# VH-VL binders against UPF0173 metal-dependent hydrolase Caur_2542, part 18

Target 1, 243 residues: UPF0173 metal-dependent hydrolase Caur_2542, of Chloroflexus aurantiacus (a9wi57)
Amino acid sequence: MATLGRNVTITLIGHGTFHLTTPEGRNILIDAWVDGNPVCPEPWKARVRENLAAIFVTHGHFDHIADLVDLARETGATVVCQYDMVPYLEGEGIPAAQLVGFNKGGTVTVADVRATMTTAHHSSTIYENGQIINLGTAAGYVLRFSNGFTVYHTGDTCVTMDMQIIGELYRPDLVILPIGDHFTMDPRQAAYALKLIGAKYAIPEHYGTFPILTGTPEALIEHCREFGVTTEVIALKPGESVS

## First folded at step 4 (VH-VL)

Design z28 (from z01 with heavy chain Y101W G106L Y108F, light chain Q92R; framework fv_ozuriftamab)
Fold by ESMFold2-Fast, scan of step 4:
Structure z28 (fold): chain C 243 residues (1-243), chain A 123 residues (1-123), chain B 106 residues (1-106)
Amino acid sequence: as target 1 above (243 residues)
Amino acid sequence: EVQLVQSGAEVKKPGESLRISCKGSGYSFTSYYMHWVRQAPGQGLEWMGGINPSGGSTGYNQKFKGRVTISADKSISTAYLQWSSLKASDTAMYYCARLGWYDSSLPFYFDYWGQGTLVTVSS
Amino acid sequence: AIQLTQSPSSLSASVGDRVTITCSATQSVSYMHWYLQKPGQSPQLLIYLGSNRASGVPDRFSGSGSGTDFTLKISRVEAEDVGVYYCMQALRTPYTFGQGTKVEIK
């Protein structure tokens, strides 16, 4: 199994949901699709609830926030999200004291993690009882841990030149990025994104959950060779961790 | 195996109250919206409204708003459709249907349906 | 509200015939869903998001179309395909169904 050696554990829960444990032993989630997620392993439905300190939300699509309100209310976790999502989430029953709203370019510190919100080229809406509710614009995160280990989660996005700026400014050690095609980058576009970012490691996500999400880690690796990208691809199965 | 099981047929008089139920099993009840669809005798399907069992938020077809109440009890994985005062025009088959999704950026669809509850309102 | 109009309202087919049902929306819906209600049964999902077959649905059923005009095709109808077919949109509330197309097998 690959080793990062930086005292941060990263687990793919499934699809777009990630569980991370910080150097201080704090548990955090990126996005929150667990109970209804068809690829989430049964043991992890309980485990994500253990000592959960914070949930970082990339955007408002149901496959990223379906369990957000329930998890936040049950665990008391701090919900970190784009400012325009705050009134919606408060209206859904998350106490205002648990909500930390900010916006792209800004940095907040939650659960001993410095989080900078980045742009992502994607929509950010939820369908609720047939109505489209606008929850701002899609985002990614640069998470910098206390020991300097830095993770860039691109969010759901197409490839964009902005990724080069993020790579140069923040120097991420590891990138989490979608490869599923159709709704996000395909493997070839994702390989080009890795060329722009320049990280040592990459964890692909948002593939294989549904038949339409046809991208594969094998295709990503081949296109990394095509573009001369030396990033090591760490293909986690749902429930697998790297640390 | 996902199942939606509805309460049995009802025969009522105008002015009476009624509550019918839809019990979900084989899935996380709070992870899916539950909706009600009506079918009058010899007619097609008509959407009435739905509920998000997680937060309790409801949406109604304006035609039925104020005439029925949709609710849910997540402790027993059951959704309800209730009338305070039935009319003869409420005679219909009532279906519950689970609102499924493929991706939240796309329109949702009813992936599983209950067997239906026939409500007959006559003197 | 988005009104859905199906054509034809009813048809009679022989086993092995090709059946085509259309659904027209008063506004663009991008995707259409299709349901079958067999006699005495609840509706069941056939096609979702325009062209995707639901689990267990035979490949003789296909959906196509975009914008305001959508089509459901049965390449070789079987006796068990008898029933009423409904198109549905869930892009906007109120969710609406077409009036139904009754398919009878001779």
Scores: ipSAE 0.000, ipTM 0.444, lowest interface PAE 13.1, mean pLDDT 89

Design z29 (framework fv_ozuriftamab)
Fold by ESMFold2-Fast, scan of step 4:
Structure z29 (fold): chain C 243 residues (1-243), chain A 122 residues (1-122), chain B 106 residues (1-106)
Amino acid sequence: as target 1 above (243 residues)
Amino acid sequence: EVQLVQSGAEVKKPGESLRISCKGSGYSFTSYYMHWVRQAPGQGLEWMGGINPSGGSTGYNQKFKGRVTISADKSISTAYLQWSSLKASDTAMYYCARGLFYDSGRYYFDYWGQGTLVTVSS
Amino acid sequence: AIQLTQSPSSLSASVGDRVTITCSATQSVSYMHWYLQKPGQSPQLLIYLGSNRASGVPDRFSGSGSGTDFTLKISRVEAEDVGVYYCMQALQTPYTFGQGTKVEIK
């Protein structure tokens, strides 16, 4: 398995949920699908709750926010999300003092991490009680840690030229990106995204959870070769970490 | 008109191999997932697994993982369910069903095949 | 795995009766889907995403519910409605079905 050597630990909890520990020892989540997540390892259902400082939300689909309200209420974690999601989350019982709402292009600092919200081409609605609730538009994040290590999580998205702008402006060291196909990029689009971004490392996600999510890290690596992309693909299984 | 046509009934002995089929027509075969659902005699429905015919990627219910293989041949719009070694407990009606997407990794079954009865006995 | 329990397991109705079938999940699901298996036939889709009727399904069929409790209603049952009704969740794998509700028409 690869070593980052940057005092940041990244763990795939499963599907689209990631746990990160900062250089300062702060614990953060990107998205929050844990208890009902079919691939989340049992020990991580409890462990994700330990000293949780912040949860960064990419968009409002159930497989990204199912445990958001419960985790935020239980842990006191700061919820970082698109501004339009704030009234919904307040209505669900997250105290306003825990909610940091902002929007694409903007940057906030939470848990010693500078987070810039990026564009993602995806929908962001939730269905409950027979209602379709608009939770803004899908987003990704550029997370810059105190030591300069920079992670770009694309969010759920197709490939877009905006990724080249993100790569040039923020120069991420590591990209987290979906390869599952059907609802997000397929492995070939993801390889092209890595060409646009130019990061040293990539962690694929949002694949293998369900039969419909057919992309594989092996296919991603093959298409990276096709496009002359030298990014090292770090294929984490649920519960595995890199640091 | 969308149709799923399955292969005919099979009578087998324990230990024998078997492959049954489900041929889709009237739609873009590679644009929809194909799933297999079993129904043991006098029992309810059990999801076995599914396949993306475009890439051949599969997912299984853990209960059936390693006991069956799901595959597809997109050139003839046909999905398969295969056993290397049948057991008496495999006696059931087997349905293929087309998956219609509604959310990430979530779908309902809009069209079903007529079913293939598999009987395994000595 | 999410377990689905239907109630009742069976019922007998006369033409014109109102039929109500419930499906209870062990954890919250976003939507419930309903299927009808007529005697000797494959299952057919009745209701998807909680409340939407599938193509060709008469308006006497309706679905409702949220969270863990969902209901399928037939406002005025007809002889052709005989069969076994199944609820299904696809929130997480393995996708699961209820045990079925057998509807007999007198």
Scores: ipSAE 0.000, ipTM 0.404, lowest interface PAE 17.5, mean pLDDT 89

Design z30 (from z01 with heavy chain S57Y D103H G106R; framework fv_ozuriftamab)
Fold by ESMFold2-Fast, scan of step 4:
Structure z30 (fold): chain C 243 residues (1-243), chain A 123 residues (1-123), chain B 106 residues (1-106)
Amino acid sequence: as target 1 above (243 residues)
Amino acid sequence: EVQLVQSGAEVKKPGESLRISCKGSGYSFTSYYMHWVRQAPGQGLEWMGGINPSGGYTGYNQKFKGRVTISADKSISTAYLQWSSLKASDTAMYYCARLGYYHSSRPYYFDYWGQGTLVTVSS
Amino acid sequence: AIQLTQSPSSLSASVGDRVTITCSATQSVSYMHWYLQKPGQSPQLLIYLGSNRASGVPDRFSGSGSGTDFTLKISRVEAEDVGVYYCMQALQTPYTFGQGTKVEIK
């Protein structure tokens, strides 16, 4: 079993939602699909609400923001998102004081975490009540903790050469990346992404939740061998943590 | 305009083989899954299975796995449902339905349906 | 397998009445889809992903709900609304439908 040894706990809530605890003991979420998430363990529906300091949003699709407004309003957590999403979220009832909008290439500090928004090649448009709502562009994050531990969450994306730039500039220790195929990278593309990034650890996500998301951690490991990638794949089940 | 056109009604005897079809038009056939839904006389709707026409990958409701074969010929934009040996209990209306989706990882829904093929199996 | 139970199984309404149909799932499904099968016709999409109206569907139809409990509402029923209404989940296989609610117009 892998251990991080960096005073950061990472828990897969399910699908694309992650709960992290910082070295300072601050709780944060990456994306927010909890209550309606079929793979979220029941105890974690309550636990994500405990002392929640911030929610980092990768993009506006419902499987990433379904519980965002309710969680932000209930907990008072700061919502960190791409700038173009701010008017929509304010209109949905998140107080402006809780919204931190920024954009790709920029860095903000929230909950003792230094967050840089990265590119992700994916859509971020929704259809709601007969309207097409553009929620900007899909994003990932580089999260640098106070002790230097660095997590790169790619967001929903295909593989892109930009990942090499992220790897060289930020030197992430751990990558969270989708392997589900169909809407995101398949395991082979994800293995190539890990070659470009060069992280020590990887946590796959966005697979197995629906029948069409057919990618597996086993296939990812096989393709890592194909590309000579030595990244250790940590396949968390919903509710499991690594620290 | 998206349209799914199914083959005509069939009257068969138990033990006979049968293949019915569903031809898609007005869209990219290989870009959507095609599924089959059964409706026994006076009963509700029951999902049987579906196919990805691009790769030929199939999924079945376990109740029908081994009893029917789902296939597709992408060169003529047609999906098929086939029985090697019909039973009287196979008497039903059979619908093809296109599996639509709007965004990543959401549960899917059937956006267009064929007109139905009535299959009657009796001695 | 996720089972869907609709209530009521049948109803009779007069033109202009409000009609409410519920669908209860044995497990959380996140979204519910609704179909209308008019007499002698194939099912047609009415509501998808919980609350979105399909193309051409009048605004008197609305969907709501979350988790395990979902509702379809017709604010002012019309004669053309006669048929059997089905809820559906496609969260996991096997995809399942409710048993149907027959709506008759007086």
Scores: ipSAE 0.000, ipTM 0.442, lowest interface PAE 11.6, mean pLDDT 88

Design z31 (from z01 with heavy chain L99E Y101F Y102L D103H S105Y Y108W Y112L, light chain Q92R; framework fv_ozuriftamab)
Fold by ESMFold2-Fast, scan of step 4:
Structure z31 (fold): chain C 243 residues (1-243), chain A 123 residues (1-123), chain B 106 residues (1-106)
Amino acid sequence: as target 1 above (243 residues)
Amino acid sequence: EVQLVQSGAEVKKPGESLRISCKGSGYSFTSYYMHWVRQAPGQGLEWMGGINPSGGSTGYNQKFKGRVTISADKSISTAYLQWSSLKASDTAMYYCAREGFLHSYGPWYFDLWGQGTLVTVSS
Amino acid sequence: AIQLTQSPSSLSASVGDRVTITCSATQSVSYMHWYLQKPGQSPQLLIYLGSNRASGVPDRFSGSGSGTDFTLKISRVEAEDVGVYYCMQALRTPYTFGQGTKVEIK
């Protein structure tokens, strides 16, 4: 069982949604698919709403933003997202004062966390009333906490050489990355991503939620061995935490 | 031919156990969620719950949670709905429905339905 | 839970008439699906994700709407369109259906 020892608690809510508690005790989410998420444990549907300070949005697909508007309106949480997503979310009823729009390469500080938006190679649209609404381009985040602990969430993406740059510039301690295949990296591509990034820990996500998402942590570990990657894989079940 | 075939009509007494089935054919059974929808006589459609046949994870409408069990056997591409003790109020038509898949944009929808299983519970 | 209310609960139309059915949700939804249950048959998909016609569904059927209000229209109803129409949301569990709209043809 791994321990991080850095006063940051990370919980997999399910699929692509993560709950983190900062060293200061602030609660934040990365993405927001909770109420309709088939793998989200029942207690966490209420718990994500408690003292929620911020929600960091990787991209606009439904399985990442389905509960975004409701959670933001209910809790008053600051929504951190790509600039082009702001008019859509404001139109859906999130007050402008709760919206912090920025873009790839930029850094903002919200809930005592320094967040840098990174590149992700994926689409970022939502389907509404027969129309595809453009919500910018898919992104990841580098979240640096007050004590220097650094988490890189790749977002939904294929493997890209840009991950090496992120690893070298930000030196993340822990990476959250998708392994589900079909819409994102498969376990072998994810293992190669870990080779590029060089983090000590990895938490896989975006697998097992639906039958088509066939990647497994076991396959990821095997391919890490194939590539000589020493990153420790922490396979959290929905509702499990590491701290 | 892509289809869902349900088990035949059942006539039972209150207190009896029952399991009805829904067999998928012509597609990858574990690649789609399977759901159960109930229709009481002369009434509308009511979602009971669903299952991911790959891992066996289930979701229930609270109204039916603890009153029925949803399961699946992927080796024979069959989903089940089971009662340990039937009540007269369980008299209804029961449909299985496959949750269709568009892409990660979701939500999905029921694109394929079984023919229905009529369950009659009377003394 | 998101409750769906359809209007009207029933209607009688003549062949060639325009039929309009509405579905109102207690909470905003992004997508509405529509099903037709013909007498003695299982439900069949008509419209998915708001406005997309399912395979084999004639172009006289159309769906529209946003937020809490959605509409199904049949531009020129035919005798084969008799049945009960249901709206459905699958945005949040529990998945819910409207109470149904019975369409009879004179």
Scores: ipSAE 0.006, ipTM 0.470, lowest interface PAE 9.7, mean pLDDT 89

Design z32 (framework fv_ozuriftamab)
Fold by ESMFold2-Fast, scan of step 4:
Structure z32 (fold): chain C 243 residues (1-243), chain A 122 residues (1-122), chain B 106 residues (1-106)
Amino acid sequence: as target 1 above (243 residues)
Amino acid sequence: EVQLVQSGAEVKKPGESLRISCKGSGYSFTSYYMHWVRQAPGQGLEWMGGINPSGGSTGYNQKFKGRVTISADKSISTAYLQWSSLKASDTAMYYCARIGYDYSKLYYFDYWGQGTLVTVSS
Amino acid sequence: AIQLTQSPSSLSASVGDRVTITCSATQSVSYMHWYLQKPGQSPQLLIYYGSNRASGVPDRFSGSGSGTDFTLKISRVEAEDVGVYYCMQALQTPYTFGQGTKVEIK
């Protein structure tokens, strides 16, 4: 496994949910699908609740927010999300004091992390009890830690030229990106995304959870060779970490 | 192991109130929507409505809206279907069913309760 | 509301026969879900999103179709397959089921 050497631990909880520990020892999540997540290891169901400081939400699909309200209410964690999701989440029972709403291009600081919301080309609509609720547009995040280590989580997305701008402006050390195909990039699009971003490391996600999500890290690595991409692919299994 | 356990059979008279229950276990109760499906004697399945237990928001089949109330108590992982005034036409088997994850396509019922038979007669 | 019509309404098959059940929607639904209700039991999921088998469902069951026309097939029916089969759409509310296809083994 690669060593980052930057006092940030990144764990794949499963599918699209990531747990990160900052240089200060603060715990944060990107997305919140844990208890009902078929690939989440049992020990991590309890562990994500330990000293949870913040949850960064990429978009409103159920496989990204299923445990959001419960985790926020149980832990007191700050929920960082697109502004339009705030009234919905407050209506679902998250106290207003825990909600930090902002939008694409903006930057907020939560849990000692500077977070810039990026665009993602995906939907962000929830089907709730017979009604279609629009929760804004899909997003990703650039997370800059206190020591300058920078992570770009693309969110659920297709490949887009905007990724080159994110790579040039923020110079992420590590990118987290989907490779599952069907709902997000396939491995070939993801390899092209890595060419645009230019990060040293990549962690693939959003694959293998359901039979229709057929992308593999091996296919990603093959297409990285096709495009001359030198990014090191770190294929974490659910529950595995890199630090 | 996911289980949905429903309350026992009920025999009631027209005009009486009733609340039946569906208790979920083996999963995060607030992470799945809970819906009610009715089956009149000798008939097929009919969707009644559902609830998001996290926030309490509900959706109803217009045919049943105002005739029943769907609610949930997440502290005890239990969903409810309630009538203020039963009618003989409410005689049916009532199932609770959990909605699986997948907004990118269509929702489906992955687990079902064992059913609660409600008989309404004089 | 989207109406689902199943064909046939009932059938009688011998063990080892191939059984085909169709479900037709009044408008495009993209995917169809299939359930089996065995005598005296609650419905159980067989197929979801058109062709995916639910956990524990034998591979003799398969689903296919798109748009408005969907099919459930049992390649070699067994005695335990007796019951009523229902298709379901959840593209829009109200969620609707087909009228059911009763399968008897005789």
Scores: ipSAE 0.000, ipTM 0.445, lowest interface PAE 12.0, mean pLDDT 88

Design z33 (framework fv_ozuriftamab)
Fold by ESMFold2-Fast, scan of step 4:
Structure z33 (fold): chain C 243 residues (1-243), chain A 125 residues (1-125), chain B 106 residues (1-106)
Amino acid sequence: as target 1 above (243 residues)
Amino acid sequence: EVQLVQSGAEVKKPGESLRISCKGSGYSFTSYYMHWVRQAPGQGLEWMGGINPSGGSTGYNQKFKGRVTISADKSISTAYLQWSSLKASDTAMYYCARLGYYGSEFSGPYYFDYWGQGTLVTVSS
Amino acid sequence: AIQLTQSPSSLSASVGDRVTITCSATQSVSYMHWYLQKPGQSPQLLIYLGSNRASGVPDRFSGSGSGTDFTLKISRVEAEDVGVYYCMQALRTPYTFGQGTKVEIK
């Protein structure tokens, strides 16, 4: 498995949920589908709750926020999300003091991490008690750690030229991006996204959880070769880490 | 038309092995999780576990983990539930059930939309 | 694990009566599903995600509720509605069912 050597540990919890430990030893999540996630390893259901400092929310779909309210209430973690989600989450029982709302293009600092919200081309809704609730627009994040290590999580998205701008402005070391097809990029489109971004490492996500999410890391690697992309693909299985 | 067809009733002795089956038809077999639900005589429904037929990944109710194995053969659209060593307490009706989803995305929320007819397993000496 | 408790455990109704079955969860759930098991048959889906009727289910069946309290209603019960009704949550593993409500027609 690759070694990053940057004092940041990244663990795939499963599907679209990631656990990261900062250089300062702070624990953060990107998205929050844990308890009902069919691929989440049992030990990680408890571990995500340990000293959890913040949860960064990409968008409002069930497979990204199913455990958000419960985790925030149980741990006291700061929830970082698009401003338009704040009234909904406060209404669901997350104290206002734990909610940090902002929007695309903006930057906030939480848990020693500088987070810039980026665009993502996807929908953002939740089904709850017979209603479809609009939770704004899908987003990604550029997370800059205290030591300069930079992670770009694209969120759920199709490929877009905006990724070239993000690559040039922020120069991410590592990209987390979906390859599942059907609802997000397929592996070939994801390989093209890596060409636009220019990062050294990539971690694919949002594949294999459900039968229709047919993208594979092997296909991603083949299409990277097709496009002359030298990004190293780090295929994590649920519960696996890189540091 | 979606149909789940289970194997026939079984009568076994404690310590014997057994594998029962659930064959799906009328839909893309690898596009839906298949789960197993147990019902002891005169009792309610109890979830046992399920499988993603595409990749073979499984999830179990802790009560049954290690006691049964769930598997699938996508080439014949069939899911299996198997015991290496049966106990009298395994006497029950066993149902397979397909895990459905809401809307056009497969990311959830989920519910059992179709059920097999059931396989009665009787374990006695 | 989320425990689901149904009330009543059993009831006897006359054709044309309104039947109300409740399901209470030990933790908040976003949706509840309802199944009917007729005598000698496999369970069948009635209501999914709180209030959506499954294909072929008559409009006399309805579901409602939020948080920890959910309700299944039959506006005018018919003889064919005899059986055991189960609520179910699939929000969190292990997936759990209520203990069942037996409905008999007098």
Scores: ipSAE 0.016, ipTM 0.560, lowest interface PAE 5.9, mean pLDDT 90

Design z34 (from z01 with heavy chain L99S G100P Y101F D103Y S104D G106R P107G, light chain T93Y; framework fv_ozuriftamab)
Fold by ESMFold2-Fast, scan of step 4:
Structure z34 (fold): chain C 243 residues (1-243), chain A 123 residues (1-123), chain B 106 residues (1-106)
Amino acid sequence: as target 1 above (243 residues)
Amino acid sequence: EVQLVQSGAEVKKPGESLRISCKGSGYSFTSYYMHWVRQAPGQGLEWMGGINPSGGSTGYNQKFKGRVTISADKSISTAYLQWSSLKASDTAMYYCARSPFYYDSRGYYFDYWGQGTLVTVSS
Amino acid sequence: AIQLTQSPSSLSASVGDRVTITCSATQSVSYMHWYLQKPGQSPQLLIYLGSNRASGVPDRFSGSGSGTDFTLKISRVEAEDVGVYYCMQALQYPYTFGQGTKVEIK
């Protein structure tokens, strides 16, 4: 049982979608797969729409942006994404005034959160209706809240030595990282990522949604022991929160 | 079970507007693309276009772009195909068909089809 | 634009015969999909992504091929297999179907 004690609530909506409430009481999403997400609890389909201030996009795959346009248009939320996604999203009907485009290494402030875009080793193109659409390159985020609490979301990625740089420069308190295998890190790679990052807490994601995503929090914990990693793994089920 | 139920046959005159529908049931409507395929009398199958019901993004066969509008209302799990001004050449059987949308570069396929809507346009 | 040409355009087979239908694309495609339209009915999926059978499709149906040349085989045709068979590509716009192969059972 973990508590963060930092006035930030983190909820796993399901798969790769997270809902966070800031110390100021503002709601933000990381990625946006809700309505069509088979593991999203029914009550959360409505709840994500309540007082939604911003949506941070890690990359352009369907399981991360399927509800992005609808949520942005319905709620008026600011969409924070890699610059190359901006023309596509504006073309899909998100008003330009709601779009904040930037790139890896840069920092923007949205909803009282300072967000730095990080690298992720993954693809970010979509294959829609017979066309390949390039939505830039996969990214993660370092989100620093007003009280100094810092969350590193790695995005969809394999393990990379670059994670050590992120850990040393930003010193995240909590890391959100994929463990599903097949499309992202497996639990053993994720445990090694935690060794490189050095965060106090970890929330695994991107597993169990489909049979092919075989990674488990139990396997992650086992490999953390293997590598001497003392990070506390907080295995949230869809709809569960930690604060 | 998965079902796609289309609206009934239509008989129209050239210049009239028309909207036909395809209602999905037995699955998550926003998790699959919906496509429209036409079949002129005695002819083969021709793809017209498709829609992602989640975001409303559409793709069209250029032959039909600007001549028809594809839309969807996810609150009632229904996709639409609409003409502002019908022509006699629009006489055909129209099918809706469902597609999984997460296949990367492998190509989409149509796993379930509606029963068809016959549209007859004659003066 | 990718054009798909099927051969033959029509054939007549007896129950138990082996039926082979080919589909040729004007440029390389990753996968071919196959559909059957029985008389008076909607098309139904038979084979997707080259060689995978759709749910409920008997194992007498098989798909093979790569690049520009693809084949649908029925090892022992049955009376219920009568209809028009279509290949389809969805690699690029516009998605296209072959002209169809009419299979009659005598």
Scores: ipSAE 0.000, ipTM 0.434, lowest interface PAE 13.7, mean pLDDT 89

